# Miniprotein binders against Putative pumilio homolog 16 (APUM16), part 7

Target 1, 332 residues: Putative pumilio homolog 16 (APUM16), of Arabidopsis thaliana (Mouse-ear cress) (q9fie9)
Amino acid sequence: MANNNSFSMSTMFNTIQEILNEEPLTVPSPPSRGGYSLFHIRKAEMDIQRIFNFMTGSEDLKDDISVLDTGTLMWMASLMTSDCDYFMVITTNKNGSKTLQKLMGMSDDMDVFFFEAIMRLFIHVMTDKYASYVTIQGMRVFQQDKRELMYDQILRYACFLAGDQYGCIALNEIITDLDDPYYRDQLLDIVANNALLLSNDAYGNFVVQHVLKLRDSRCTRNIADKLCGYCVELSFKKYGSYIVERLLEAGDVPMATVVLDLLACKTEMLIRLARSEYGNFVVCKALELTNEILTADLFYGLVNRLMPYRHLLHRSPRSKIATILDSMSVPN

## First folded at step 19 (miniprotein)

Design r75 (from r70 with E18K E64K)
Fold by ESMFold2, look of step 19:
Structure r75 (fold): chain B 332 residues (1-332), chain A 83 residues (1-83)
Amino acid sequence: as target 1 above (332 residues)
Amino acid sequence: SPEEILKRAQELIDKARKLMEEARKLLEQGDTEKALELLREAYNLLYEAWELAYELGDPELIWKAFELMLEVMQLLDEAEKLR
């Protein structure tokens, strides 16, 4: 039995089984190259079962889609999108998703069917490992008016998608591909405005980390601003400590924001952080990255706070902090 | 070039997988402190590979790196329980 991912998915499989068990009134044409070919199948003889076999079958056995006539392709598009269960069975299948992506962009008229199905099922599609790539493909190949409506939905559901195992990856791919500055900046602003919440989420943190790697100075600054005052708290946490490391790596302004947060806390808190399971990595990274001529004030700010306690830091988990401090105590 | 990016990402993943395997052995031996160090390094290598995979637009590589990062997080949870 397949995974019972949702009640709608279970219902969809039952509906497909009913269709597959109906026999056609006429004898179907035999497959041209195995069970997955639509070659030579006339429009009037086509049935949903043959379309399912073609769309979800092995790529090794399929005919070249480019050889099929436009009428056959249009009929396939209309039938596979005529029922939400048909669409979801096809798009949640690895081969079905890949095959559908090949059909998208071939005809604006055909794309209307795909667009309407995607929009009707947007959240279900975007939170599936394979179906989400159908939406991503649509954002690459659909006409501008359709793409704008899809961007509006992405903006509306951005935080929900970021918190989903499959949605966070799909959202990151959209962020990477998005070339319209208006929609891209709005999406990045949503991520930045919710950075603290996302940084503490099991999947949302991957969106924050990806956005910081994009090297968008405005977005990075906005994230740093929203996380200002929270960097010590985050650095004690498994996911939060990576976010702080990403901020340290993101540029001079985010680096300064983090280091100033570290320096703003009481020395006893800073030492507890430096000796902690995750925080020691953050403090070490801060020392390593600020050890440059232009950031010397930040570097020595940290060193001066930590140096009196270097004996305690030698007892921390195998961290380089004590080693760095020992090298600084040697006279030139 | 895309080929250089792919080669770099694969090297990062290969190195991270070796660190993860060594970390698993250390967890079995009870050396959680060293295991955490290796897992932290492995995650950072995987993060770089993951971002290179986005640059390539390679869904299989994106998911490969992501699933390994999730595996590192599970190993970190295991290490925390042993401490």
Scores: ipSAE 0.781, ipTM 0.924, lowest interface PAE 0.9, mean pLDDT 84
Fold by ESMFold2, last read:
Structure r75 (fold): chain B 332 residues (1-332), chain A 83 residues (1-83)
Amino acid sequence: as target 1 above (332 residues)
Amino acid sequence: SPEEILKRAQELIDKARKLMEEARKLLEQGDTEKALELLREAYNLLYEAWELAYELGDPELIWKAFELMLEVMQLLDEAEKLR
């Protein structure tokens, strides 16, 4: 299993930043369909313009891929992957991405071109809304040896991708689809080991929330363990409060971990949390979920700490906490 | 079952959009407390829809739900500025 500490995260992020700072290329404007270019363009540029039109064109006006002969398809694969800008222009286009995905898996020889282009441009592809689905498709249809190399890249860049608005969705798609326990467990372990950092991140929190929904018992336990001692701090925060709520929903053990964390803080802090903008929702959820016979010790642990101060909870931002506590008092 | 999941996800999204619209009006009126409650509910509905979209393997639905979840986060930022 890979050693997560063999490469510094700081060094890795510097390398990634250099890749992303590369100057984008522009494609020259094509001439009208009825004329030649006013600039002497290379034959490859004329051919690539035809490929751009085919790959990015609407389905209504595009020739059926199944009608094209193998030689034509191989020529197209070779040319569109021959230049980084060609590949990125096609794959970052919605229709281009979808059409390329249809070509992938048709031929192992063609797939070599696509694989090499993806690997050369990995970070750029994985941080684009449409191009990332080309990588996801490759992981579904490429030969095993190629897929294993792609999984290794995903593992290497997992935390960086999780922090990107497009990368986090692509990473979640990969986590959802990944059937190989060897790679799936490693990826889940990376998410869990970095759960505190990711839970505080504008996009990484969505990865943590997604993996908690998968209901993988080991990953859920590992996340709960890593966040133990931090649930109060997280519950004060916009993103963190949702993470804690997801932990409460994830099963009996994560729920108990959260509630014990809440009970471990001083009563002043618990009251401050229950009155807070985001924490009130967490405390309310904890009360609702523990209000059962098997969790009565957790429920009454919370109630006993909150009840003497219930007058302060009526004056905080509206929450159901006061209603629950009032139902525990002697009726008028 | 996939058709049932899709219908459920769309219903959750529609309900969340109504809550978000109501929350926007409450923020304009200065009722930040109620707006936060509606936004919390809207987010949780969208989160459920988003996870259903992953279960379907439907990229368009995944992105639709996700973009609305990000919009809720923007509305929460607006609510924080009014407090």
Scores: ipSAE 0.852, ipTM 0.949, lowest interface PAE 0.7, mean pLDDT 84
Fold by ESMFold2, fold request of step 20:
Structure r75 (fold): chain B 332 residues (1-332), chain A 83 residues (1-83)
Amino acid sequence: as target 1 above (332 residues)
Amino acid sequence: SPEEILKRAQELIDKARKLMEEARKLLEQGDTEKALELLREAYNLLYEAWELAYELGDPELIWKAFELMLEVMQLLDEAEKLR
């Protein structure tokens, strides 16, 4: 639903360039508290204030964009992206982010403004709850050459983003949407090669868990290989125990890798793990998943190691492990 | 279907919230071991819902599930301090 162009882009940019040559002003957020008197605000600040109000306004006004002509939209895009603070105020607002996403993909010429702003502010955008979705939208709707440059930045900062509360969610969205095997395989390889560090991280663990759910056989194998030898250590830890549980669930080969890792430690350590606050859940899951004819050697490997200590496993913390072992005894 | 996946994710979140509330009460009573069991179950339900939300491409649901998963982690920290 394109509108006719109502003015020359050259004319619009000349007007904006004149405004940008004025002394810079600080502009408060339209939804925020307080602002300066209009008598102290220059014309350019008044224009951006109206754009702030429009962009950050009610969600019910999403259809207002469809009634704006192309020339007005180009003017808005150029002004919103003319100053880093303007762009960040809009994109870090929930409604501002959603409204901007509606503008993206409408015109390749408009998209240049959005792309340049995103790239200039990449880390700030990707580590914000709402602004990160502007970048995600760009990766969906921008021309291929812009998308490739954005993927290069994602690859460069992948581990940093994975360790950020907001960045890890944005990174997972990008991983989910990536279908180009060249960039997808590189990103998955970065996650796998750093799996141990990420699995121990407060936010990076969520990236490893998500990647394992994608069922990419090569990536899952690489993660299992990198975590091999560390599954007992990880299983004692709050975040690490979930990673090991996800690996057990990821397929027959990763599951076998984990169980063999558990069986490789001394019986004293395995019992300590089975009685620990997080490790008991891992050992229980391993028993549940290997309790099949085709994995009988793994299952009975665990049972034979644990059974002599069944009485200790009934104590604190009590877990389903003891119940499973009791079911292997002759009923009274 | 997408609507069926959404309904399932919402059911998982609702169940997890109930388990988390029960776990909070148990922590107040000093029953840390039972609270850890409920929190483990709640996390795994939320993880399933969270992955369903990614499958739907629903940012609001992704964040709803994720923030609850982070809340579980906070409750686990509280449980660790009581042990």
Scores: ipSAE 0.840, ipTM 0.944, lowest interface PAE 0.7, mean pLDDT 84
Fold by OpenDDE base, last read:
Structure r75 (fold): chain B 332 residues (1-332), chain A 83 residues (1-83)
Amino acid sequence: as target 1 above (332 residues)
Amino acid sequence: SPEEILKRAQELIDKARKLMEEARKLLEQGDTEKALELLREAYNLLYEAWELAYELGDPELIWKAFELMLEVMQLLDEAEKLR
C-alpha cells in the first residue's frame, strides 16, 4: 500500500497562502540565547518576498535588472537557489521562469547557483511547463562543463521525460535546439530504440512524431525498423495511427515499411483496418502517398487487396478509400 | 520570413479551431463519423502549425498548438464513448 502522497502544487500554494494570510502571531520573545533577532528573520522574509515579487512581476521589470549591481544580482541568485521549494515557486511561475532565463548567462559565478538548483530539482524542473525553459536556456548559455552534466541527466531520463505532459515538449525543444551532434544523436537513438513504447504513449507519441519530422535519415530508419511488424496494430490506435501517418510522410523507406506491413497482414485484418475509426485514414493516406510512379508497386499492391472488398468500404458514405478505388476501376 | 511562418501557423490554428467547434456540435447531434473526420483534419492542421512553431522557435505557439492537439484527443475520446 504505497501512499503516493502526490504533493499537489495546489497544496503548496494553499499552504503558502495560509502562511501569508496568518496574521503575524506576536510570538512572545523567546529567551535571549542565540540572537537571530526577529528583525533579521523579518528582513530575510521581506527580502524573499521582494525577490519573489521582482521575479514574478510583469516583463516591464527588464529595465530594473540593468540597474542592479552585480553584488545584488549574486545575492538574489544565491537566495533564490538556497531553498528548493522557494526556487520551485519562482521557476514554475510564467514570469519567474522568464526572468530566470534572462539572468542566466549574465555571469558564470551566478550560473553556478542556477545550475546547482536545476540539477538538484532536475525532474521537477523538466516536468513543469514553465520551469523546463529554465533548463533549455541553461543548455544554451551555461559553460560547456555544466551543459554536459545536464545532457547526461537528459539522456538518463529521456524516456521518462518523453512520457510526461510537459517533459515531452521540453525534450522536443532540446532535440531541436541541440548544437552538439553527439548528444543529439544519443537522444535520437533513445527515441528510436523506444519507438514502440513511445508511439503507444499519450505524450511519447508527440516525441516520435516530432523526431520523424526532423528528417534524420539514421533515426527515421531506426524508428521504421523498430515499428516494422507493428504498423497495422498501431494504425488501429488513436495515437498510433498518427505515428503511422508520419512514417508514411517521412520518406520512401519508412513509407515502404508501413505499406509492406499493410500488405503482409491477413485480408480480414486489412479490411477491418480500412473500416476502422483511425485505420481508415492511415489506409487512405497510404494510397494517396503511394499513387506515384516510383511507388506504383506499393499502390497497386494495396489497390489489388482492397478492390474485391470495395463494397464493404462504401458503407461509410465518406470513405475516401472507396473513391480512390472507384477512380481506378475502368468503366465497364 | 518569420512573419509569414507565424501568419501561416495562425491560419492553420484558426481553421483547426473552426473544425473542432463543428465537430463538437456534430458529437452533440450524434454524428460521430463526420465529427471524427473533422477532428482528424483539425489535428493534421494543428500538427503542421506545431512544426512551424518549432521552426520559428516560438514556445507560446508550440504550446498553443500542442494544447489544441490534446483537446482534439479529448474530443476523440468523447467520440469513442458514443460508439
Scores: ipSAE 0.855, ipTM 0.951, lowest interface PAE 0.6, mean pLDDT 87

Design r75 (from r70 with E18K E64K)
Fold by ESMFold2, fold request of step 20:
Structure r75 (fold): chain B 332 residues (1-332), chain A 83 residues (1-83)
Amino acid sequence: as target 1 above (332 residues)
Amino acid sequence: SPEEILKRAQELIDKARKLMEEARKLLEQGDTEKALELLREAYNLLYEAWELAYELGDPELIWKAFELMLEVMQLLDEAEKLR
């Protein structure tokens, strides 16, 4: 654990006021017809460096950010959003992201700067671990008209974001927070309509899995419908097998869809699936979840198909499918 | 209840980490079948913790569980090479 930060809040206020009081940056002239002063370049670099140090410093030192003058905060917002590199360096920093989130919602006029920077850099922001939370915060605190424009961008880029390591998590955060049925239903429909492609994607599968957990009956049925006919194929695959497992867990209708899809394939394929490195878990989960009074026809549909071949399912003493089938062959 | 959800998520992550460590040892020993069983269980525990983290709105816990799920995927790739 660290000691208290040695940097004083009073020192930070003084530094920020010095930045506010300095003259505007002069744009350098073209090299062939003139030069530019290192004073102007160094001054601008020092000013942004001071703002960077403030924004990326310890969260504890910024608890009193409200004591800064509104004019100072507006100047900081203007400068840090004036250049794409400035904004991205601050927002991709963990503390910079958190500090900017605290500034958001304080003033509608400041929020215009943040909104415009987010929208200009939307893909870069949404595909970063920390910067994406700046967008998420904007969706919580910005005026409604800005939030609606941000949702439009989310809808436009949903499939691209779902396929990104950081974008898929950010997209799931947005889906979790979405209460507006207009945007929620459209976003869920995009995920469901692309469910097969997303389920086979290294990162998109996490979006499908999260959406299935939301308990949205319409979206779950749409996903099940799109994946119907593919459950056996998916169950052979690393990512796809988890999607099928999530469908089995999502309710009676998706469970029935999966089990009927498993039963529709040829016996040789079903046995190969039950013996495979990923498919065995899907078949076992199907047996476990259907082993109840109300789903007995699904359960015995599986058992009746697998039982004649139970001798092929003893791939090891720890085979759970074989154990279940063996308990059925010693009747009580 | 949020405190209970956080405790459950952390317990799930801790159990999953133990299963992943045991799976790594089994892969070194060539027992790929047992390693796959442990990795499947670890992933499902992490998935539950991950969804609990979304329920809490806890980004650090979301990323912790997610990164571990990605580590399970790397171990599954290793197991496939051995078969």
Scores: ipSAE 0.848, ipTM 0.948, lowest interface PAE 0.7, mean pLDDT 84
Fold by OpenDDE base, last read:
Structure r75 (fold): chain B 332 residues (1-332), chain A 83 residues (1-83)
Amino acid sequence: as target 1 above (332 residues)
Amino acid sequence: SPEEILKRAQELIDKARKLMEEARKLLEQGDTEKALELLREAYNLLYEAWELAYELGDPELIWKAFELMLEVMQLLDEAEKLR
């Protein structure tokens, strides 16, 4: 029984509310100030600053990590992951993220600290430009049990991440880099099941575009099926028009789906689309890609519908559509 | 080769940037139609570069192409306001 958990808008809203209602993880109160002399506090502060400087320092740090003993690395990992704010300051730093990625996979014991920190801050890490790559690296190098738990979080938040400025890229990286067919297929299914929502989103559209480029036959078909009947509407939109172009490029079945939607709409709508700011490119692309022997029926279907109105398309002095249509008019 | 892919991606980005700059000038001149055509082409070039960046596994290139695609979208929003 494939639980088609259709991530409804309500599920996204509930997930956002769960994320927003996740009480700020009570930073574990710094261990009760027992009689740590001012010296111990200063040493700890100095150590924190040293770790920060090391983690956020220049990329030449490759050589420095190799010189550090395992005990020092474990201590550093423990210290940097002991405070969520401190961990976030390191992970959101370009160099800090890169250094963390290098430290990950060095030992299973050290990876426990990184894994726990990532899991506690999962959304914060995944919605940051640099910190998200710490998660991506964890998905590569952590033990299978940890990767599975991380996948469960990615699956849970996939639609939320797809709609985030940084999360969308992280999600695409995960979909691309991770060869686990079981989790990959689930991510693809989530994208496909939410294709209409994501195609209308400022960032989610990039996930749909990327997934269509992967040329997974099942996913591509599922996206085409979900967008069936909506291709004309999408083609009027700045983001949606690119989705429809990617569908046209994704193979014969998606291309046919788009063209059939164009052919099924009212003539007034098709002409409006062909004259629209973004839709003109979609219609042009559809004509260009269908102008092949195997798709001649689709091509001539479009041509025949547009041809009577070619004079309206010439009002755009650069209408490639008009040029295509005029080329089909055999000089009598 | 990875080097050839990187070179191709960079060529696409450089071409897209030129088109974006031309489109900005056209928007300032009020030629929104031509600007939109150039922006559409620029976006498609950036998209190709972006997919090449994923093939390479180059995060810096992925982000560079993505940020430029977002910039194209902003320029499209500006063009829409001028209509």
Scores: ipSAE 0.857, ipTM 0.952, lowest interface PAE 0.6, mean pLDDT 88
Fold by ESMFold2, last read:
Structure r75 (fold): chain B 332 residues (1-332), chain A 83 residues (1-83)
Amino acid sequence: as target 1 above (332 residues)
Amino acid sequence: SPEEILKRAQELIDKARKLMEEARKLLEQGDTEKALELLREAYNLLYEAWELAYELGDPELIWKAFELMLEVMQLLDEAEKLR
């Protein structure tokens, strides 16, 4: 199972581009011109229009779904999942997504339709703001065999999803809910093994930040190990500076990793970082967090290298670091 | 309790939105350094609220905090252009 989970960005990229570049099938709209005209509308198209109106209509105007008979519900599930366009139009609508989530878990037979549609359209569903919650709901309410197949897909596409505006949030929801150690540990390991790439990504950084908040000691250590030696470079960058800040907050070992990286660079570089638009916040946080008895060596390591230049730190930025230094005793 | 977590997340978001509005004014005045300070604070408040929203399992709150964090990133881009 673990050996099935190989990651290749170029192969995944090509497969995903083919899926995303396909033109969706559309249902023709009936013409509205003319006072009288005989038009042939397929029964499925007439019925799907009624289902569209029901699924996407406001909650104020809908009857309670629990009172509908099983035959009606099964008919609806079958028809709305019979065509990729039908399913996507419903699930990408905010109300359609919410209504479908209410239908899921009501019947294992009905859930087969939803599961198959989700799996057929997995990338399209997971990269949509509203449709992705249909997949998340399936992971909560479907039978175990369906959930396991869905986890396999999440593992396969994890890095692609992490780099997507909507996919990163959906992935984080899945990480939060995932309690099966076999899948959870594999997913966390994928994030950790790609931590440097993700930390520099406009959306992937949110996945790294979320995973660090989970306080999984093994995953946090793996992330710290992968970012070791890169903390100064990351701290100059808009996205990377927040990752380094989260790493400082994640525990004593990740904090030490960051501070030792800061201390390993030349003093000129450290001062440039402390004066930079993003790095100053990282240096300030490092000072604040190491100002404890057990981390005094790290704290005074930073202070001793910064103190001779505190006049430069007063001038830019406006100078939380300099304020901290002004309040410090000269080491004896 | 979940109710206490929700109230805290809402307070953090409200504080962050005030900081973001003040940062916009500072950028208009050319005080980019102070704006960066306020935007950093706002982002970290939003990050805390965002993680509380995951703890609650509240998708609307997750997206509200996330979209505000993306807005902070846009304001940081504007601040970089003015420097």
Scores: ipSAE 0.842, ipTM 0.946, lowest interface PAE 0.7, mean pLDDT 84
Fold by OpenDDE base, fold request of step 20:
Structure r75 (fold): chain B 332 residues (1-332), chain A 83 residues (1-83)
Amino acid sequence: as target 1 above (332 residues)
Amino acid sequence: SPEEILKRAQELIDKARKLMEEARKLLEQGDTEKALELLREAYNLLYEAWELAYELGDPELIWKAFELMLEVMQLLDEAEKLR
């Protein structure tokens, strides 16, 4: 009875995870490859451990990449990408991710292995702090056909990634680094179309804030249109109040949209907002930014609505709103 | 220059961290209103640093600013519980 100790990359993954004291990744188990001899198992184990140590080693060991022959690099790439669990252990490691990023773009043949691994594990890679940069690097250095397929995945999962703790940053970096206006515009359209959902999300709000800072006129207008009628409600919320503040800063059209929402609400609601935990900052920012000649109508609209109730705004002795209103009430 | 942007971003982060530490002390003292003001300012400084980090293409700075913004949000949640 030959104990076919099938060398499983999963056994090595578990051993590496025990060494790293990290929680096991819930990744789909790869199909068990057939019975390797104990000698082949030990050699493969040693080779995999050497690759792991090389990939996750200190930066001083990375200068050795330049000394490795193309055949060795191709073998390493093939081995690293042969098992999803093992690939995830390398890519989620800070140094492993950085080393992979250096290996990417060295050879089109090598990039096939990395591309296939990224595509199989796309969500897992994009929702990790370090592994996401492997995808970002692939979007820079891979051949156009591979980049297009990766863009299709990013577009498909954009809202999911925007709502993830790590995916939101990766998405923002991709949006920022995209040289292709066609794919960039599609991502911006997805963010704009989902602006209300994302603005209420703990992580999606950072995507909306970042996109507004890019000052894409079409996207900014589309976000303002989607948030029109919701600016007052958003301004009461922790995350939403910052979105509304970013809209005020994003240009004349989004600023006007916010101020018109503030002016359209009932006076009681506006005063409640101006006295609220987060909304007071929004109302203050709106007054500060509209206190210009070109926006004087918006400014005076706010001032005229708030002025009768200035005495209710003084309860915070440092209310900037009250200070602004008092400065306007002094008869010269 | 990239060096000037990096310096500016680090100055913003350092100022934000001081405000966050002061806000923590104020929350412990029960001065929630002043703590909220400082946390709002800290967040805005971190946001500016975060956008500068994207302009630089510095991942470490992006993550540093982002993690601090998340920490501000946690402190805001603590402040909300004290009201």
Scores: ipSAE 0.854, ipTM 0.951, lowest interface PAE 0.6, mean pLDDT 87

